# Designs tried in a protein design chat: VHH binders against D-aminoacyl-tRNA deacylase (GEK1). Part 25

Target 1, 317 residues: D-aminoacyl-tRNA deacylase (GEK1), of Arabidopsis thaliana (Mouse-ear cress) (q9zpq3)
Amino acid sequence: MVTLIVATTADPASINPAAALLAMPGWTAGPILPPDIKSFSNKQTRVIQHDRSIVKEDDLDLRWEEATGEVVDEVIFLSRHTAVSNRPALTVHPIGVLHLKDGESPPQGGKPGWAALPSTRIGPWFRLLKKMAEAHGLVPEFEITLEATHHGPITNKPTMFLEIGSTEEYWKRQDAAQVMALLMWEGLGLGGSEEVGKWKSETGKRKVLLGIGGGHYAPRHMDIALKDDIWVGHLLSGYSLPMEDPTQTKTTPGENYIGGNWRQSIKAAFEATKASFPGGEILAHLDHKSFKGWQKKAITEFLAEESINVGKPNDFT
Below, E stands for the ipSAE of ESMFold2; O stands for the ipSAE of OpenDDE; V2 stands for 0.75 times the mean of E and O plus 0.25 times the DockQ between their complexes.

## First folded at step 12 (VHH; framework vhh_gocatamig_d2)

Design s04 (from r04 with S30D; at its last look DockQ between E and O 0.83; V2 from the best seeds 0.72)
Fold by OpenDDE, look of step 12:
Structure s04 (fold): chain B 317 residues (1-317), chain A 122 residues (1-122)
Amino acid sequence: as target 1 above (317 residues)
Amino acid sequence: EVQLVESGGGLVQPGGSLTLSCAASGFTFDDYALAWYRQAPGKKRELVAGISSGGSTVYMDSVKGRFTISRDNAKNSVYLQMNSLRAEDTAVYYCAATEYTDESGYTYYDYWGQGTLVTVSS
């Protein structure tokens, strides 16, 4: 089984981390993934580089498996991050397109209503990244953050993105790239240390965070994710929870149905999270402050109906 | 609690003017881009105007030169000045906020207001 690291040749935030990683010892040239994707091998890690948009190459995991016969355990994508604030940031996040309904075209890959399997490494690597960034003097210049689930490409194995942001200036930062490379190096155990973020259902803490609500960076979920031994699944920002205001949509007096695809989104996110963490205790954490009263009620009721456990911050200990 | 509250909607005659306001609370307003959307009966919701955290603006073609979006960070508010109103401007107008845009410019709005009705009629 191998880890597939996916980089592009056009994005500095992909190029530089990949280059920094490949500069470390132990890498050899691997096979070409059709049609023209270069690869490199180091132990159980593969780096692939393509010249397309990072969100447009679908099923790279399956394609690799078909081409090489190797089983892909997870996929890690390297990419740039953009933000309204333009603040420098290093980010980790799962992928999926839960904010769109059927028939809509996603602008950044994936498919509507789809949630990828989240990498089990999201939580652990987020914490490790923070430590490394601090140790290398990137903090407080760079914010170390999680991102909510919001784009593709389509994958079939556990997946996460590692991103450098938030402007072109920061995409090109070599020190940031080096930290990302070190994260991958240490996290994957390429230097001989124990890998970080491997899921074991039989031992240890098994609490898995499913974040519901909040902004794109989900600060309240992130606070939980900073706790030791907390695993992180999908994070659903407000844009992934389209809910119709009952005061505006009610055609029949007394009807309490809250329209929108929010139910499907939560369910898809939950199922994907559960699949990535077999035997785990999935706890939905609600960012209460981000919801109106009627939204919170609806979500709470739905979670109960779906037998999804709700966790408060203190439950993630 | 995060809130976006629109105000200023109402009935106006063609050629008239109206200013919409949206008061925000519960989040770091300065870090968000803001937008006005509208939805006419039987039509899809559409972007009317957007303003970045830095003050850059974008408008739909049909409102260019007539509408102006602005923001006041001190008041945590966004405004839409609408001049030379037309019957086709009749819609429910919504305020929206986002702290994230992708590299293609696609915006992911976390928060929406309840909307305010603007009716342009003689």
Scores: ipSAE 0.778, ipTM 0.894, lowest interface PAE 0.6, mean pLDDT 94
Fold by ESMFold2, look of step 12:
Structure s04 (fold): chain B 317 residues (1-317), chain A 122 residues (1-122)
Amino acid sequence: as target 1 above (317 residues)
Amino acid sequence: EVQLVESGGGLVQPGGSLTLSCAASGFTFDDYALAWYRQAPGKKRELVAGISSGGSTVYMDSVKGRFTISRDNAKNSVYLQMNSLRAEDTAVYYCAATEYTDESGYTYYDYWGQGTLVTVSS
C-alpha cells in the first residue's frame, strides 16, 4: 500500500515542499502516469507532480491504482493557502464540501454533502509541524494552524492538505517549504525513524476530535488538538452548519422545525471520521461561544439522537 | 460569545435613506471580511454588499450607487448606508463575517447576525 503525495508544478507552495522532500536521500524515478505526470518513489511513498488544476485531481487514488497496480493507503495534497487576513500560515486540514446542497456546483472540487475520509495524521502532524516550525524560527511569523473541513477534490482514501500561506511572497518561502518537507520526511518515517500519526486500533480507546462550530481556523478545537495523543477528524465550522432561525420560517412539527443542512453535515462528518478511526472514541467538541442558545439545544439533542458523544475539554485526556 | 448585532432597521418612505449598523464581538474583527445579506419574504437570502479586511468592496448590481458598505475596526463595526430606497429593498438585513474566501471567490461565512427589518413603504 502506498502514500501518495500530490504536488502541482505551477504552485510554489506545492512544488517547493515536494522538491525539498525529493532532495532528501532514497528517491528513485517512478512511473510516468498518463499523459505525462512524473512520479518518484521512496519506500512506500510516492510523490507525483502534475500541472493540472485541483478539480482534475478527482479519484487520483483510484487512477494511481489503475495505472500502476499499487493500492493507495492515503493521499496528501501540497497546496497554497489564502486568508482574508493575508497573514503567513502553515496549515493542515481535512476536506469535504459539507456547506453545499445537492445540485450546487463546488468551485474547488468535491461533491455537495460529501466529506472525505480524514487522514489520521492530521492531529499528530499538526503538533509535529508546530514543534518543527518553532525549532526552525518560523514562529511567530507563521501561524501554525488547523483549518476546518472544506473543498475537494474527491478522494476514496484518507486525505489531508498541507498548505503554506497566505500571499505569493510566503508561498515562495523556501524555509517554510523545507519545514513542510521535514514534516513529511519525519512523519512518514523515511529517514528510518518511527512514522508519526499511523492509526493503530486497540482496546485502549484513542480519543478522536470531531469539531462542531467556530471559525475557519477552528480556534476552540485547536486548544483540544494541542493536547497529547488527541487525534483529529473533521472540523465543521459555522459555514458547514447552516441552521435556519425558527423565528424566520413557518413552524413545522418534527425535525424540520430547525431547517438547514446542519444535521446532514454533522452526520456525514461523523461517519467519515468513524470510518478513518476504527475503534476510536469519537467526541464531538462544540465551540459553544459560536452558537446561540437555540442552536446549541438543537445540536445537542441531535447528537444525543445519533448516539454521538459530546466531549468537554477535560474529556480529551 | 461571538455576536453580530444588527441595528438601524425601520420603516422608511421610498427615496429615503437608512443606515444599518452591525456590532461585532468575540472574534478578531480586523481579520474578518464582513457582508450584508438580505432576505425578502418568500425569497432566498442574497448578498447585498461585502467588504474585505483591507477595505475592498463589492455590491450587488441593483444597489450599486445607492448603498455603501464601510467598516470601523476601532469600533468592531460594519455599516450599510442605504440611499434612494425602493420598495424592492424591503427585507430582513443580516450581517455576516468570514475569515476565509477561496480562490474562486466563494466566501465561507462562519457567523451571522439575527437580522434587522427594513420596510420601504408609503
Scores: ipSAE 0.593, ipTM 0.823, lowest interface PAE 1.8, mean pLDDT 89
ESMFold2 (binder alone), look of step 12: mean pLDDT 80; pTM 0.797

Design s05 (from r04 with T98V; at its last look DockQ between E and O 0.76; V2 from the best seeds 0.00; counts 0 for: pae E 2.1 > 2)
Fold by ESMFold2, look of step 12:
Structure s05 (fold): chain B 317 residues (1-317), chain A 122 residues (1-122)
Amino acid sequence: as target 1 above (317 residues)
Amino acid sequence: EVQLVESGGGLVQPGGSLTLSCAASGFTFSDYALAWYRQAPGKKRELVAGISSGGSTVYMDSVKGRFTISRDNAKNSVYLQMNSLRAEDTAVYYCAAVEYTDESGYTYYDYWGQGTLVTVSS
């Protein structure tokens, strides 16, 4: 299993964790990829460093394969995070551009209506990151959180982002960079211990969270993600569920159609989650308090129509 | 339950004034930026004014000097003072809340109110 870690040389929240990881034992220089992208290898792990915005550089997994002949099995991006609150944070999230329709131009890569295959490591690494951040004295200064599914780039293999936020002062924090490097070191088993978050195919025996609704930092879904042995797929915040208020639209009599891209968003996120977790039990967890009554009704009816199971908090065991 | 509840809309004469209020609940108000959007008949929804969590403001060109956005974190409320109203200000006004913006400046609004109608007519 080959893991591609992607760092951006101009982003301290990206290059500093990568440098901290590369300072650990076992790294050798790898090939130079076009155009002049440095790479490094350690066991199953490949690190690349490039000069462009990583949210806009599509298909890095396939480009690695084309340049080297080696198949990539998963992608991890290291990036800075920004927040309206400017609170310091360490974050983990899947990617996708589910809030946009065909023909709209995504501001941060990806493509409209698309969800990447989520990394199976999102849940387990979120929990590991929280423990490591606490052990290294970063809590409560840094909030340790998931983020809802957003932005690109386009990838073809299971993907997640690891981020340090939320201002330049915190992007540069070397203690945060060291914790992210330790997360990758331990999570990938590079020091010889068992890796964390690798999916083992098991029909119907492992619960996988598909988050529906809530804010960008997924507060109600994080309660589920903190439970032991729970896997995390896509997390759809309110902005990924565009729903048109039926009282504001002129509709054909006798139809109760709720417009907006929300059906396509749920379907894309579900299918990508299912594909990353073969044999997993996908449970949609609704942040009920984030929905108006007509939204909740429409979503629950659509989930039933699509045979997508709903999970209450106690169903995640 | 997350709520954004607008109030203060109504019918006014050109040149008149209104104050819109938006009461928020169900999230940490101080962590959010707030905005007022409007949608007139036959037009697309447009940003009127925004206020960051730190209090910085932005306004669309046509309302600068006439409208003032403010927030009261103790009351979990955002306000839009609208003066010198014109016929083209007629619209449904929406309160919106966002906790994430990307590097391009795109805002990812998680929550919207139901809207309050402002009609500027003789």
Scores: ipSAE 0.536, ipTM 0.804, lowest interface PAE 2.1, mean pLDDT 90
Fold by OpenDDE, look of step 12:
Structure s05 (fold): chain B 317 residues (1-317), chain A 122 residues (1-122)
Amino acid sequence: as target 1 above (317 residues)
Amino acid sequence: EVQLVESGGGLVQPGGSLTLSCAASGFTFSDYALAWYRQAPGKKRELVAGISSGGSTVYMDSVKGRFTISRDNAKNSVYLQMNSLRAEDTAVYYCAAVEYTDESGYTYYDYWGQGTLVTVSS
């Protein structure tokens, strides 16, 4: 079983981290993934580089498996991050397109209603990244953040993105790239240390965060993710919870139905999270402040109906 | 609780002016880009104007030179000054707060207002 690291050749935030990682010892040239994707091999890790948009190459895990016969356990994508604030940031996040409904075309890959399996490494690597960034003097210049689930490409195995942001200047930062490379190096145990973020259902803490609500960076969920031994699944920001205001949509007096694809989104995110963490205790955490009263009520009721456990911050201790 | 509350909508004659306001609360206003969208009956919601956290602005072509988006971080408010209004500007106008945009320029809005109706008619 191998971990597939996916980089592009056009994005500095992908190029530099990949280069930094490949500069470390133990890498050899690997097979070419058809039609022209170069690869490198180090122990159970593979780095692939393509010249397309990072969100446009679908099923790279399956494609790799087919081409090489190797089983892909995980996919890690390297990419740039853009933000309205233009603040420097290093980010980790799961992928999926839960903010779109059927028939809509996702601008950043994936498919509407789809949620990838979240990498089990999201939580642990987020914490490790923060530690490394601090140690290397990137903080407080760089914010270390999670991102909510919001784009593709299509994957079939546990997946996460590692991103450098948030402007072109910062995409090119070599020190940031080095930290990302070290994260991958240490996290994957390429230097001989124990890998970080391997899921073990039989031992240890098994609490898995399913974030519901909040902004794109999900600060309230992030607070929980910073706790030791907390695992992180999907994070559904407000835009992934399309809810129709009952006061505007009611055609029949007395009906309390909340329209929108928010139910499907939660369910898809939950199922994907559950699949990545077999035996885990999935706890939905609600960013209460991000919801209107009627939204919170609807979500709470739905979670109960779906037998999804709700966790408060203290439940993740 | 996050809130975006639009105001200022109403009936105006062609060639007239109107200023929309959106008051925000419950989040760090200065960290968000803000935008005005509109939706006419039977049409899709469309971006009218946006303003980044840094003050950069974008406009749809049909409103360039007529509409101005601005923000006041001290008041947690975003405004849309609409001049030389046309019948085709008739729509429900929504304010939105967005935390980030992707590399393709796609904006992910975190919060939406309930909208305010603007009717341009003689």
Scores: ipSAE 0.269, ipTM 0.622, lowest interface PAE 2.0, mean pLDDT 92
ESMFold2 (binder alone), look of step 12: mean pLDDT 80; pTM 0.778

Design s06 (from r04 with T107V; at its last look DockQ between E and O 0.77; V2 from the best seeds 0.71)
Fold by OpenDDE, look of step 12:
Structure s06 (fold): chain B 317 residues (1-317), chain A 122 residues (1-122)
Amino acid sequence: as target 1 above (317 residues)
Amino acid sequence: EVQLVESGGGLVQPGGSLTLSCAASGFTFSDYALAWYRQAPGKKRELVAGISSGGSTVYMDSVKGRFTISRDNAKNSVYLQMNSLRAEDTAVYYCAATEYTDESGYVYYDYWGQGTLVTVSS
């Protein structure tokens, strides 16, 4: 079984981390993934580089498996991050397109209503990244953050993105790239240390965060993710929870149905999270401050109906 | 609690003017891009105007030269000045906020207001 690291050749935030990683010892040239994707091999890790958009190459895990016969356990994508604030950031996040309904075209890959299996490494690597960034003097210049689930490409195995942001200046930062490379190096155990973020259902803490609500960076969920031994699944920001205001949509007096695709989104995110963490205790955490009363009520009721456990911050200790 | 509260809507005659306001709370307003959307009966919600954190603006073609979006970070507010109003401007107007953007230009709005009705009629 191998971990597939996916980089592009056009994005500095992908190029530099990949280069930094490949500069470390133990890498050899690997096979070419059809049609022209170069690869490198180190132990159970593979780095692939393509010249397309990072969100446009679908099923790279399956494609690799087909081409090489190797089983892909995980996919890690390297990419740049953009933000309205333009603040420097290093980010980790799961992928999926839960903000779109069937028939809509995703602007950044994936498919409507789809959630990838989240990498089990999201939580642990987020914490490790923070530690490494601090140790290397990137903090407080760089914010270390999670991102909510929001784009593709299509994957079939556990997946996460590692991103450098938030402007072109920061995409090119070599020190940031080095930290990302070290994260991958240490996290994957390429230097001989124990890998970080391997899921073990039989031992240890098994609490898995399913974040519901909040902004793109999900600060309230992030606070929980900083706790030791907390695993992180999908994070659903407000845009992934399209809810129709009952006061505006009610055609019949007395109906309390909250329209929108929010139910499907939660369910899809939950199922994907559950699949990545077999035997885990999935706890939905609600960013209460981000919801109106009627939204919170609807979500709470739905979670109960779906037998999804709700966790408060203290439940993740 | 995060809130976006629109105000200023109402009935106006064609050719008239109206200023919409959206008061925000519960999040770091200056870190967000803001927008006004509108939805007419039987129509899809559409972007009317947007304003970045830095003050850059975008408008739908039909409102260019007539509408002006602005923001006041000190007041955590976004405004839509609407001049030369037309019957076709009749809609519920919503304010929205996002702290994230991607290369595609797609906007991921985290928060929405409840809307304010603007009716342009003689």
Scores: ipSAE 0.801, ipTM 0.906, lowest interface PAE 0.6, mean pLDDT 94
Fold by ESMFold2, look of step 12:
Structure s06 (fold): chain B 317 residues (1-317), chain A 122 residues (1-122)
Amino acid sequence: as target 1 above (317 residues)
Amino acid sequence: EVQLVESGGGLVQPGGSLTLSCAASGFTFSDYALAWYRQAPGKKRELVAGISSGGSTVYMDSVKGRFTISRDNAKNSVYLQMNSLRAEDTAVYYCAATEYTDESGYVYYDYWGQGTLVTVSS
């Protein structure tokens, strides 16, 4: 099994955690990927460093396989986070560009209407990161949070982003970079400990969260993700669920006439989540208070139509 | 419960003025960027004006000099002062809120109000 960790030298929030990880024991130089991407190896883990925007380099998993003959099994990106509030944060999230229709141009990579396979490690590593950040004195200064599914690059294997935010001052924080490196070190079992967040055949009856609605930082879905043994798939904030107000398009009645690509977004996110968690019990968790009545009705009816089970908080036990 | 409640819409003659208000609750208002969008029947929803958490503003070209967006963090409210109204300004106006903007400046709105109708007619 090969885990590909991707860093860019262009961002301190990316290269500093990578450098902290590479300073730990066991790394050897790996092959150079075309055109000139350096790599490093330690057990099952490969680190690559490029000099472009982290969201622009598509298909690095397949490019690794083409160059080396090794199949990549998962991809982890190290990146910076920005926020409207500028508050410092350490974040974990899946990727995809669910809000755009075919033919629209994605602002930060990916492709319209697409959801990557989510990493199975998102939930377990979010919980581990929270514990590590607390133990290293980063809380309450840094918020430790999930982010809703967004942006690219295009990947073909289970993927997540690990980010430091939210301004230049915090992107450069070495103590945050060290905690991210420790997360990867422990989570991948590189020091000899048992790795965290791997989905195995015996795992197959555990609950997997599909988050629907809410804000970018998914506060209600985070309450679920903090529970023991809960796995996390895609998290669809309101921006991934474009729904056209029926009072503006009301020429024919019914939910089948509610425009926007929200149905396609839910279906793509569900199918990608299902594919990452074979045998898992996928439960859609709705942030009910973030929806208007007509939105909630339409979403609930669509989930039933697609046989997507809905979970209340107590169903995640 | 997250709420964005618009008010101040109504019928006005061309050349007239209206002030729209949007009262917010259920999130930390000062951490959010706010915007007004509008949608006329059969048209796409379009950005009218936006205001960052730090107070920086943007406007669509056709409303520059006529509309002013402002925010009052103490009242958890965002406003749109609309002057010199034209028939083309007739639409349902929505306020929207986001806590996330990407590095390209693209804005990811999670919350929308129910809208308030503005009709500009003789």
Scores: ipSAE 0.581, ipTM 0.814, lowest interface PAE 1.7, mean pLDDT 90
ESMFold2 (binder alone), look of step 12: mean pLDDT 81; pTM 0.803

## First folded at step 13 (VHH; framework vhh_gocatamig_d2)

Design t01 (from s02 with V101I; at its last look DockQ between E and O 0.91; V2 from the best seeds 0.77)
Fold by OpenDDE, fold request of step 15:
Order: structure tokens, then C-alpha cells, then sequence
Structure t01 (fold): chain B 317 residues (1-317), chain A 122 residues (1-122)
């Protein structure tokens, strides 16, 4: 089984971290993934580099498996991050397109209503990244954040994105790239240390955060994710929870029906999270402050109907 | 609690003017891009105007030169000055906020207001 690290050759925030990682010892040239994707190998890690959009190259995990016969355990994408604030940031996040309904075209890859399997490393690596960033003097210049689920590409194995942001100036930062490389190096145990973020269902802490609500960076979910031994699944921002105001004219009859694709989104996110963490205790955390009363009520009722456990911050211990 | 509260809607004659306000609370307003959307009966919601965190603005073609979006970070508010109003401007107007932008230009609005009705009629 191998970890697949995916980088592009056009994005500095992908190029630089990959280069920094590949500059470390133990890498050899790997096979070419058709049609022309270069690869490198180090122990159970593979780095692949393609020249297409990072969000448009689908099924790289399956393609790798088909081409090499190796089983892909997880996929890590390296990418740039953009933000309204333009503030420097290092981010970790799961992928999926839960803000779109069937028939809509995703602007950043993926498939409407689809949620990837979240990498089990999201939580642990988020914490590790923060630690490394601090140690290397990137903080407080760089914010270390999670991002809500919001784009592709399509993957079939547990996946996460590592991103540098939030402008071109910061995409090119070598110190940030170095930290990302070290994160991967240490996190994957390439230097001989114990890898970070492997899921163990039999022992240890098994609480998995499913974030519901909040902004894109989900600060309240992030606070939970900073806790030791907390695992992180999908995070659904407000844009992934479209809910129709009950005071408006409804097309669907029913006094208690709240329209919108929020139900499907939650369910998809939950199922994907559950699949990534077999035996885990998934706890849905609601950002209460981001919801109106009727929204909170609807979501709470739905979670109960779906037998999804709700967790308060103190439940994540 | 996060809130976006629109105000200023009402009945106005064609050619008239109206100023909409949206008061925000519960999030870091300055980190968000803001927008006004409108939805007329039987029509899809459409972007009317947007304003970035830095103050850059965008408008739908039909309102260019007539509408002006602005923001006041000190007041956590976004405004839509509407001049030369037309019957076709009749709609419920919504304010929205987003803190994330991608390269496609797709907007990921975290929060929406409840809307305010603007009716332009003689």
C-alpha cells in the first residue's frame, strides 16, 4: 500500500512543497503514469506530478493502481489557497462538492453531492502543521487553518489537501514550502519516525469530528480539531447547507419540511466520514452561532433521525 | 449569533430611489466579501452587486449606472443605493457574505439575510 502525493507543475504552492520533499533523501524515479505524469518513490510514498489543474485530474488513485498494481491507501494533494482576506495561510482540508445539487457543474472539480473519503491524517496533520509552522517561525504571519469541504477532484481513497495561501506572494514562499515538506516527511514517517495520523479503531481515541455550520475556515470546529487525539472528517460550511426559509412559499407540502439540499449534504458527508473511520465515534458538531433557531432545530432533528450523534465541544476529549 | 439583516425596502415609483442596508453581526465583517442578490416572483435569484473586502465592486449589467454597492466596516454594514428604479427591479433583495473565493469566481456564501422587498410600481 502506498500514499500518493499529487502535485502540479504549474502551481508554485504545489511545485515548491513537492520539490522540497523530493530534495530529501531516499527518492528515486518511479514509473510514468499515462500519459505523461512523472512519479517518484520513497518507501511507501509516491509523488506524482502532472501539468493539469489540480482539481481536474480525476481518479488518480485508481489510475495509479491500474498502472502499477500498487494499492493506494490515501491521496494527498498540494495546492495553492485563495481567500477573500488575502492573508497568508497554511491549510488542511477534506474534499467534496456538497454545495451543489445534481445537474450543476462544479467550478472546481468533483461531482455535485459527492464527498470524498476524508484522510485520517487531517486532524493529526493539522495539529502537526501548526506545531511545525510555529517552530519554524511562520506563525503568526501564517494562519494555520482547516477548510470546509468544497472542491474536487474525484478520488476513491481517503484524501486531503495541503494548501499554501492566500496570494501569489505567499504561494511562492520557500519557508512555507519547506514546512509543508517536513510535514509530509515526518507525517509519513519517511525519516524513520513513527507516522502520524494512521487510524486505529481498536485502541485509543476514536472520536471523529463532523463539522456542521460556520464559515469556510470553521473556527469553532477548528478549536475542536486542535485537541489531541481528535480525528477530523468533513466540515460543512453554510454554503453546503442550503436551507429554505419556512416562512417563504414552499413548493413541497409539509408543515415541518425545510427545503434545500442540506439533508443530502449532511448525509453524504457523514457516510464518507464513517467510511474513512471504521469503528470510529462520529460526533456532529454544530456551529450554533451560525444557525438561526429554525435551522438548528431542523438539523438537530435530522441528525437524530439519521442516528448521527451530536457532540458539544466538551464531548471531544 | 451570526446575522444579516436587510432594511430599506418598500414601495417606490418608477424613476425613484431607494437605499437598502444590511447590518451584519457575529462574524469578522472586514474579512468577508459582500453581495446583494434579488429574486423576483417566479424567477431565479440573481446577483445584483458585489463588493470585495478591499472595496472592489461588480454589478449586473442591468443595474450599472443606477445602483451602487458600498460597505462600512466600522458599522458592519453593506448598502445598495438604487436610483432610477424600474418595474423590473421589483424583487426581494438579499444580502450575502463570503470569506472564501476560488479562481473560478464561484461564490461560497456562508451567510444570507432574510431579504427585504422592493416594489417599483406606478
Amino acid sequence: as target 1 above (317 residues)
Amino acid sequence: EVQLVESGGGLVQPGGSLTLSCAASGFTFSDYALAWYRQAPGKKRELVAGISSGGSTVYMDSVKGRFTISRDNAKNSVYLQMNSLRAEDTAVYYCAATEYIDESGYTYYDYWGQGTLVTVSS
Scores: ipSAE 0.863, ipTM 0.935, lowest interface PAE 0.5, mean pLDDT 95
Fold by ESMFold2, look of step 19:
Structure t01 (fold): chain B 317 residues (1-317), chain A 122 residues (1-122)
Amino acid sequence: as target 1 above (317 residues)
Amino acid sequence: EVQLVESGGGLVQPGGSLTLSCAASGFTFSDYALAWYRQAPGKKRELVAGISSGGSTVYMDSVKGRFTISRDNAKNSVYLQMNSLRAEDTAVYYCAATEYIDESGYTYYDYWGQGTLVTVSS
């Protein structure tokens, strides 16, 4: 069972953290995968470097298994982040393309209506990254944040993206690359310490955040993710919850229908989260102020219909 | 509560002018890109104009030279000045906001207004 770390050679926010990690002790050359993908091994960790688009190179987990016989347990992508604000950031996020209908082409990989299995490490590594960034003087210059679920590539094992943003100047920052490498080093236990963020199947106690609503950087859900021992699944911002305004729709008496793919988005995200956290207590956390009244009613009723529990901030303890 | 509130729509004759306003609250306005979309009866919602956090603008071809988008970060507002209006500009106009645009230029809007109706009729 191995952890597959994916870097792309043309992206400094990807290759520089990978190079910083590979400069630490214990790495040996691994196989070269077709067509010319270099790999490196250290304990249970495998790093691959390729020159193609990170979001469109599908099924790297299965392709590793086919080439090597080793079963992949999880996938971590190293990538760059862009932001409308252009502010520097270090980010962690799950992937999926939840808002698109059958037949639409995803702009950045994945497939319509799909949510990847979220990495169980998203919450714990977000907290660890924040601590490390502070200790290494990157805060407040870099924001340390989650991102809502978006884009591909298609994967079959628990997945997350680690990103440096948000402009070329910051993508190239070696101190940020070093902190990302330290995150992976400590988080995977490569220096001999206990690894961080591994999920053990247990009954009953541990809370898993399913974020519903809000903006791309999930500020209300991020407040929850900062709490001790809170695990993070999918985070659905408003763009993953397309809802059609009922005042613009003729509705027959006795029929309540709110159009758009929002139900399918919530269901896919919940099922993927459930699959990554066997025995976990999944709590949907609503960013209430991001919804109009009719949206809030519809979502609350759907969550109840699907037996998806809602958590207030104090329920995450 | 996050709000985008459009105003300034109404009835106008061809060749006339209108100014649409959108007042935003509940998020850090200066971190967002803003856009105006429109939807005519029986048609898809389409981008009319967009403005980045830094003030760069984009326009659909049919409105270039006639419409101007602008923003005022101090007032948390975005505007659409519409001149030389045509019957084809009749639509409900929507304000939208995003903090994330991907590498391909695809825009991930989290917030939409309720719309304001513009009718251009003789």
Scores: ipSAE 0.724, ipTM 0.879, lowest interface PAE 1.2, mean pLDDT 91
ESMFold2, look of step 13: ipSAE 0.706; ipTM 0.869
ESMFold2 (binder alone), look of step 13: mean pLDDT 82; pTM 0.819
OpenDDE, look of step 13: ipSAE 0.803; ipTM 0.908
ESMFold2, look of step 14: ipSAE 0.698; ipTM 0.869
ESMFold2 (binder alone), look of step 14: mean pLDDT 81; pTM 0.813
OpenDDE, look of step 14: ipSAE 0.499; ipTM 0.773
ESMFold2, fold request of step 15: ipSAE 0.672, 0.616, 0.618; ipTM 0.859, 0.834, 0.842
ESMFold2 (binder alone), fold request of step 15: mean pLDDT 82, 82, 82; pTM 0.822, 0.821, 0.821
OpenDDE, fold request of step 15: ipSAE 0.859, 0.858; ipTM 0.933, 0.932
ESMFold2, look of step 15: ipSAE 0.707; ipTM 0.872
ESMFold2 (binder alone), look of step 15: mean pLDDT 82; pTM 0.816
OpenDDE, look of step 15: ipSAE 0.571; ipTM 0.807
ESMFold2, look of step 16: ipSAE 0.666; ipTM 0.856
ESMFold2 (binder alone), look of step 16: mean pLDDT 82; pTM 0.818
OpenDDE, look of step 16: ipSAE 0.783; ipTM 0.898
ESMFold2, look of step 17: ipSAE 0.717; ipTM 0.876
ESMFold2 (binder alone), look of step 17: mean pLDDT 82; pTM 0.819
OpenDDE, look of step 17: ipSAE 0.780; ipTM 0.897
ESMFold2 (binder alone), look of step 19: mean pLDDT 80; pTM 0.805
OpenDDE, look of step 19: ipSAE 0.803; ipTM 0.908
ESMFold2, look of step 20: ipSAE 0.659; ipTM 0.847
ESMFold2 (binder alone), look of step 20: mean pLDDT 82; pTM 0.817
OpenDDE, look of step 20: ipSAE 0.802; ipTM 0.906
ESMFold2, look of step 21: ipSAE 0.641; ipTM 0.846
ESMFold2 (binder alone), look of step 21: mean pLDDT 82; pTM 0.818
OpenDDE, look of step 21: ipSAE 0.782; ipTM 0.899
ESMFold2, look of step 22: ipSAE 0.669; ipTM 0.856
ESMFold2 (binder alone), look of step 22: mean pLDDT 82; pTM 0.817
OpenDDE, look of step 22: ipSAE 0.792; ipTM 0.902

